# Ledger of designs, part 5: VH-VL binders against b0r0t1r1705to1887

Target 1, 183 residues: b0r0t1r1705to1887
Amino acid sequence: RLRVLADVSGSMYRFNGVDGRLERSMEAVCMVMEALESYEHKFKYDITGHSGDGFDIELVRCDKVPKNNKERLKVLKTMHAHSQFCMSGDYTLEGTEHAIRELAHEEADEHFVIVLSDANLERYGISPDRFARVLTSNPQVNAFAIFIGSLGDQADRLQKTLPAGRSFVAMDTKEIPQILQQI

## First folded at step 11 (VH-VL)

Design q6
Fold by ESMFold2, look of step 13:
Structure q6 (fold): chain C 183 residues (1-183), chain A 120 residues (1-120), chain B 107 residues (1-107)
Amino acid sequence: as target 1 above (183 residues)
Amino acid sequence: QVQLVQSGAEVKKPGASVKVSCKASGYTFTDYYMNWVRQAPGQGLEWMGEINPYSGNTNYDEKFQGRVTMTRDTSISTAYMELSRLRSDDTAVYYCAREGDYGNYAMDVWGQGTTVTVSS
Amino acid sequence: DIQMTQSPSFLSASVGDRVTITCRASQSISSYLAWYQQKPEKAPKRLIYKASTRQSGVPSRFSGSGSGTEFTLTISSLQPEDFATYYCQQYYRWPLTFGQGTKLEIK
């Protein structure tokens, strides 16, 4: 079982004109949906958002995964609309912790949580050390981070803290399918 | 209703070991990290380390590396801290303290403290 | 290690006074700061976490502010039961560290 977390906060919308962050998050989610289409025999997946309004915002249900471009576009439109009206705030730690606890109760051979993140955790007020501890908090759940874009010092610190293979850098969202193959 | 109840006061000689227990109630023991903090007479608070009660994984302040062992027994919701090769300057009150969750990672509930006196 | 420095170390004030205690971190800790109150012969009690969030059950006269390296705890109208030692504590990075404490006496 696989859960993917994406940032749909109001800061993603408000700063998108400066650095393209919302567009990158939306593209990353799209790449995940397309990549997992070819791996449906291995994965039951969902995609959940986090924002200032909460950390369990449903984007893709595991029983209703998108099957065509029209359905995938609806997911992206939901991300865009939510971020446009959402308050400031980042719930990455809370959302990751919640996802790990929720998946640990589900019956599956393996449990995976993948967190899609902008590389600058400090901008969100997130301690990289705290994030690393959350990712490794439950041995039953295999939790990973994929950092999109250039690294900040905080993301580099996280890569040094975790065992090899627990965090990845995607300088371009097109690298995400290859990274998912490693997981 | 969340409570941490610690074992009673202990008097030890230099070179001995002490094991302090901390029994949790009113919450799911394995969901929250447990910390140990000590306070020497007339002094401030000093963090010693933490344990994940679910996995048993620990993280100690380097000052105590090699002398401290933190363990737990999940069947009775109890955490333990053992300090070996005791010295007179280990005389202190030892606290267990639960860490919060969901971003609230400061210590939200404290035990009553266990006084350990090391004297020759 | 991140050093936490409180000011003042000792403070004497009257009932009804507004009291401010400051805490300085040796490097940025974002908002990962807690304030504790400790009365003689008792365990510490958490008052504030995330720099400014009051623990439930803590009187509204206690408030926290700050981010980065400079933080304050304010008691808006001092009460007799507020006689205690106050500690700040960072939880941004291990090892966790406390300020040296501020002893508050009510005149």
Scores: ipSAE 0.471, ipTM 0.780, lowest interface PAE 2.8, mean pLDDT 82
Fold by ESMFold2, fold request of step 13:
Structure q6 (fold): chain C 183 residues (1-183), chain A 120 residues (1-120), chain B 107 residues (1-107)
Amino acid sequence: as target 1 above (183 residues)
Amino acid sequence: QVQLVQSGAEVKKPGASVKVSCKASGYTFTDYYMNWVRQAPGQGLEWMGEINPYSGNTNYDEKFQGRVTMTRDTSISTAYMELSRLRSDDTAVYYCAREGDYGNYAMDVWGQGTTVTVSS
Amino acid sequence: DIQMTQSPSFLSASVGDRVTITCRASQSISSYLAWYQQKPEKAPKRLIYKASTRQSGVPSRFSGSGSGTEFTLTISSLQPEDFATYYCQQYYRWPLTFGQGTKLEIK
């Protein structure tokens, strides 16, 4: 059982023209859906978002996973629409905690939580040490972070703070399927 | 209501060990990290370490590494802190303190404290 | 390790006074700052977390502000029951560290 957490905050919409952050998040979600399409018999997955409006925003339900590009586009349109009208805010730590706690109670052979984020946690006012501890808070839930579009020293500093094997850097969203196979 | 109740005062000789207990009630014990903090007479507060009651994983201040052991028994919702090879400057009040969750990670509930006196 | 320095270490004030206690971190801790009140022979009690969020049940005369490296606790109208020692504490990075304390005595 697999939950992917993505940022759909209002700041993602407002600054997308500056650094492409919303487009990268949407591309990452699309790559996840495509990478897992053939594995639905092995994985039950969903995708949730966090924003200024909360941290349990449904993007993909595990009983309604998209099967083609038309359905995937609907998910991306939902992300775009939500980010356009929601408040600015970050619930990365809270959303990750919630996902871990919720999945720990579901019956499955293994539980996975994957957090899609960028490496600029400190610019959001998020302690990397606190995030690292959240990822390892429940040994029955395998929690990971994928940092997208992050470069150089920023990513290196975060990987030194985060537990070994619990964080990955994707310089390009195209790397996400390969990273998911490692997980 | 959330409550942490600690074991009673102890008097120890140098070189001995002490084990302080902290019994939790009113909440799901395994959902919240437990911290241990001490306070020497007339001094400030000093963080010693933490334990995840779910996993048993610990993180200690380097100052206590090798002398402190934090454990728990989830069946009775009780955390323990053991400090070995005691010396006179370990005389202090020892507190357990629960950490909040969902971004509220400061210590929100404290035990009443356990006085440990180390004397010859 | 992040060092927390409080100022002043000792403060004497009258009922009704406005008092301000400052806390400085040796590096940025964002808003990961808590304030505790401790009365003699008692456990600490959390007053404020996230630098400015008042704990439920704490009187409105207590307020916190600041971010980064500089933080303040303000008591807007001092009451006799506010005699205590006050500690700031960062929880941005391990080990968790406290300020040295500010002893507030009522004149």
Scores: ipSAE 0.502, ipTM 0.794, lowest interface PAE 2.3, mean pLDDT 82

## First folded at step 16 (VH-VL)

Design w6
Fold by ESMFold2, look of step 17:
Structure w6 (fold): chain C 183 residues (1-183), chain A 120 residues (1-120), chain B 107 residues (1-107)
Amino acid sequence: as target 1 above (183 residues)
Amino acid sequence: QVQLVQSGAEVKKPGASVKVSCKASGYTFTDYYMNWVRQAPGQGLEWMGEINPYSGNTNYDEKFQGRVTMTRDTSISTAYMELSRLRSDDTAVYYCAREGDYGNYAFDVWGQGTTVTVSS
Amino acid sequence: DIQMTQSPSFLSASVGDRVTITCRASQSISSYLAWYQQKPEKAPKRLIYKASTRQSGVPSRFSGSGSGTEFTLTISSLQPEDFATYYCQQYWRYPLTFGQGTKLEIK
């Protein structure tokens, strides 16, 4: 059982012109949906978002995953629209912790939580040490972070804080299917 | 009705060990990190480390690394802190403190404290 | 390690006074700061977390503000039960660290 978390905050929209963050987040979500296409019988997955309006924002339901490009485009349009009209706040820590707790109670052979992030944790006031703690908080739930883009020194610092094999850097969103395969 | 109740006061000789218990009630013990903080007489608060009661994973302040061991027994909702090779400057009140929920990770519930006196 | 420095270390004030206690971090801790009140022979009690969020049951005369490296706790009108020692604490990075405390006494 797999839950993917995406950032759909207002800052993703408002700063997209500066660093392309919303476009990268939307591409990452698209790559996840495409990579898992035709695997619905093996993987029960959903995609949820978090923003300044809260966490647990439904983007893809586990029982109604997109089947074609038109349906996947609707998911991306939902991300874009939500980010355009919501507050800039962030619930990355709270959303990740909540997802881990929820999945731990679901019946499945294995539980996975994947957090898609541009690693702008510093700007959102997210403690890197606390994020690492949350990702490793429950051994029954395999929680991972995929950081999109080069990220510079911040990416290196975050990977050193996180346990080996629990964080990945995707220089291009096209790397995401390969990273999911490692998981 | 969330409560942390610690074991009673201890008097120890230098070189001995002490193990302080902290029994939790009124909440799901494994959902919240447990921390240990000490306070020497007339002085401030000093963080010693934390334990995840679900996994048993610990993180210690480097000052105590090698001397402190934090454990728990989930069947009785109890956390433990053991400090070895005691010296006189370990004389302090030792507190257990629970972290809060969902991003308010400062310590929202404290035990009553356990006085440990180390005297020659 | 992030050092937390409180100012003043000692404060004498009268009932009804407005009191401000300052806490400075040696590096940015965003808003990951808590304030605790401790009375003699008792465990600390959390007043404020996330820099400005009041703990449930804490009187509205207590307020917190700040972000980054400088934070304040304000008591708008001191009451007799407010005479205690106050600590700030950062929970941004390990190891977790406290300020040295501010003892607030009756004049």
Scores: ipSAE 0.080, ipTM 0.685, lowest interface PAE 6.5, mean pLDDT 80
Fold by OpenDDE, look of step 17:
Structure w6 (fold): chain C 183 residues (1-183), chain A 120 residues (1-120), chain B 107 residues (1-107)
Amino acid sequence: as target 1 above (183 residues)
Amino acid sequence: QVQLVQSGAEVKKPGASVKVSCKASGYTFTDYYMNWVRQAPGQGLEWMGEINPYSGNTNYDEKFQGRVTMTRDTSISTAYMELSRLRSDDTAVYYCAREGDYGNYAFDVWGQGTTVTVSS
Amino acid sequence: DIQMTQSPSFLSASVGDRVTITCRASQSISSYLAWYQQKPEKAPKRLIYKASTRQSGVPSRFSGSGSGTEFTLTISSLQPEDFATYYCQQYWRYPLTFGQGTKLEIK
């Protein structure tokens, strides 16, 4: 059982013109969906988003995963639309915590939570220490963070703070499939 | 009603150990981190450490590393804090405090406190 | 460690007064700041968390503000039951640390 958590907060949209963060987020999600293609028989996955509207925003249901590019595009459009009109706020920690708690109660051989996040956690008021704690809060749930588009220095700092093997840095979204293979 | 009830006052000699208990009720014990905070007479609050009641994982303040042991018994929703090699400056009121969840990671529920007196 | 410095350490005020307590962090803690009230021989009580979110059941006269390194607790109209010691706490980084406290006394 796998859950992917994506940031669809308003800041993604608001600052997309500046640094393309929403686009990167959408690309990341797309890469995840593509990477997970053909594994649906092996495990079930879903994708949820967090924003100012909440931390359990449905993007992909485990019983209805995208089967083609058109369906994947629909997911991305949903992300874009949500980030454009949602309330301000970031629920990275809340969303991660919630994902871990929910998955822990589901029947599966293994449980995974993957958080797609910007490496600039501190800038968004997200404590790396708290994030690390949340990721390791339940030993039966393997929670990981993939930081996308980060500056090298920030990524290094985050990796030092986060538990070994629980965080990955993707300077390019194209690296995400490889990262997923490591998980 | 969410409540933390701590064990009674302790009087110890230097070099001894003390173990304080904190029984939780009114909520799912394993869903919230438990913290320990002490307060010397007339002094401020000092964070000692935390425990994840689900996993048993702990984080201690470096000041207490090697002397403090935090444990829990999930079957009775009880957290324990043991402090060894006691000295006079360990005299304080010791509190257990629940940490909130879902981004509210401050201490929302406190025990009544346990007075520990260390004297020769 | 992140040092939390409260000011003032002691404050005398009268019922009805507007009271402000300041807490400064040695480094940015974003909004990971809580305020506690402690009365003599009692355990602390959380008033504010996330810098500005009031705990359920806490009177509206209590408010928190600030981000980064400077934070304030404000009591808009002091009530008799508000005379106590107040502590700020950061939970941005380990170890968690408290301010030294502000004792609010009756003038």
Scores: ipSAE 0.889, ipTM 0.943, lowest interface PAE 0.6, mean pLDDT 94

## First folded at step 17 (VH-VL)

Design x2
Fold by OpenDDE, look of step 18:
Structure x2 (fold): chain C 183 residues (1-183), chain A 120 residues (1-120), chain B 107 residues (1-107)
Amino acid sequence: as target 1 above (183 residues)
Amino acid sequence: QVQLVQSGAEVKKPGASVKVSCKASGYTFTDYWMNWVRQAPGQGLEWMGEINPYSGNTNYDEKFQGRVTMTRDTSISTAYMELSRLRSDDTAVYYCAREGDYGNYAFDVWGQGTTVTVSS
Amino acid sequence: DIQMTQSPSFLSASVGDRVTITCRASQSISSYLAWYQQKPEKAPKRLIYKASTRQSGVPSRFSGSGSGTEFTLTISSLQPEDFATYYCQQYWRYPLTFGQGTKLEIK
């Protein structure tokens, strides 16, 4: 059982022109969907988002995963539209806690939560220490963070704070499939 | 009703150990981190550490590393704090406090406190 | 460690007064700040969390504001039951730390 948590908050849209964070997020989600396409028989997965509107925003349902590029594009459009019109707020921690808590109650051989972020946690008012605690809150659920497009210094700092083996830095979204294979 | 009930007052000699209990009720014990905070007479609040009741993982203030042990018994929704090698400056009221979840991480529920007196 | 400094340490006021207590962090803690009220021989009670969110059941006369390194607790109109000691707390980074406290006394 796998859940991917994506940031679809308003800040993703508002600052996309500055650093392309929304585009990177959408690319990352697309890469995840593509990477998992051939493994649908092996594990059940869904994709949820968090924003000012909540921390359990449905993007991909387990029983209705994208089957082609058209369907994947629809998911990305949903992310974009949501980020544009959602209420202000960031619920990275809440979303992560919720994902871990929910998956822990589902029957599976293994449980995974993957949080996609841009490694600017502190700028969003997210405590790295708290995030580290959340990621390791339930030993039944293997929770990981993938930081996309992170500056070297920021990534290094986060790696020091986060539990060993629980965070990955992807300078390019194309690295995500390889990271997923390591998990 | 959410409630934390702590064990009674303790009087100990220097060098001894004390174990304080904190029984939780009215909520799912394993869903919330439990913290321990002490307060010396006439002094402020001092955080000692925390425990995840589900996993048993702990984080202690370095000041208490090697002397404090936090544990829990999930079967009876009870958290324990043991402090060893007691000295006079360990005399204080010890509180257990629940930490909220989903972004509400401050201590929203407190025990009534346990007075620990260390004297020769 | 993050040091939390409250000001003033002691404050005398009268019923009906507007009172402000300040808490300063040695480094930015974003909005990871809580305020507690403690009466003699009682456990602390959470008033505010996330810098400005009032605990359910707490009177509206209590309000919190601030972010980063500077925070304030305001009591718009003091009531007799408000005379107590108040503490700020950061939970941004381990170890968790408290301010030294502010004792609010009757003038």
Scores: ipSAE 0.817, ipTM 0.915, lowest interface PAE 0.6, mean pLDDT 93
Fold by ESMFold2, look of step 18:
Structure x2 (fold): chain C 183 residues (1-183), chain A 120 residues (1-120), chain B 107 residues (1-107)
Amino acid sequence: as target 1 above (183 residues)
Amino acid sequence: QVQLVQSGAEVKKPGASVKVSCKASGYTFTDYWMNWVRQAPGQGLEWMGEINPYSGNTNYDEKFQGRVTMTRDTSISTAYMELSRLRSDDTAVYYCAREGDYGNYAFDVWGQGTTVTVSS
Amino acid sequence: DIQMTQSPSFLSASVGDRVTITCRASQSISSYLAWYQQKPEKAPKRLIYKASTRQSGVPSRFSGSGSGTEFTLTISSLQPEDFATYYCQQYWRYPLTFGQGTKLEIK
């Protein structure tokens, strides 16, 4: 069972023109949906967003995953619209903790939580040490971070701080399918 | 040193317009939203709206929609607020205020204020 | 719109006193609340953001707490320079709104 967390906060929209962060997050979500398109029976997955409005913002339901480009576009438009009309806020840690607790009680042979991040945790006030503790908080749930973008040395430093095998760097969003297979 | 320096005091008659400037220094102007807040004599603070200096996008309090225009000139790191169709109850000190970095979006730097007096 | 209500509106206290100012929101704002200090004829100065995070350079006698709809600013040992008006402000949803202010007079 797989849950992907994406940032749909107002800060993603408000600063997208500066560093392309919303565009990267949307492309990452698109790559996840495409990579998992034919694996519905192997993975029950959903994609949830977090923002200043909370951490349980439904982007992809596990009982109705998108099967074509039209449906995937609707997901991306929902991300964009939510980020455009929402205040800034960050629920990354709380959303990750909630996802880990919730998935631990679901019936599946393996439980996965994947956090999509632009490697700019400092701007969200997220200590790498706290993030590492959250990712490893429940041995029943395999929690991972995928850092997306060209924030250079920052992504490398974060990966060294986080538990081995629990973080990945995607220099380009097209690398995400291969990273998911490692997971 | 991060600093916001506003234009000088204005005296206006009812029905006129005023344009207040706010020049930023000591930081990358386009990286932070700029807000405008006013304070009538002896009264509290009232948010008017904000502008993203990078994109030019604005959000206004509904009370000022149609009368306020916020703009910027990125070449001189300056934000502007124009209020039209002035009334006596627009007499106030007008502040520009920079929104903080991610995770602390309250206003971390304020201009010195510009007194606008509307009287006949 | 989210209404912010401060209490008390006026407060007199002596140097060394512990004072508490409260701020109530008309709906939940999570922890997206800031506190500002404003001295006469001066611009406001941010003291606290995210309900409890002290701005760098602000004395440790200032502290904030709360979440949801109820918040407090506490000054643990009042100093002469703390004479000012204090405002809370929510930044959860547009429009951004301030409390009406608390004027602190030091005797």
Scores: ipSAE 0.006, ipTM 0.516, lowest interface PAE 13.1, mean pLDDT 77

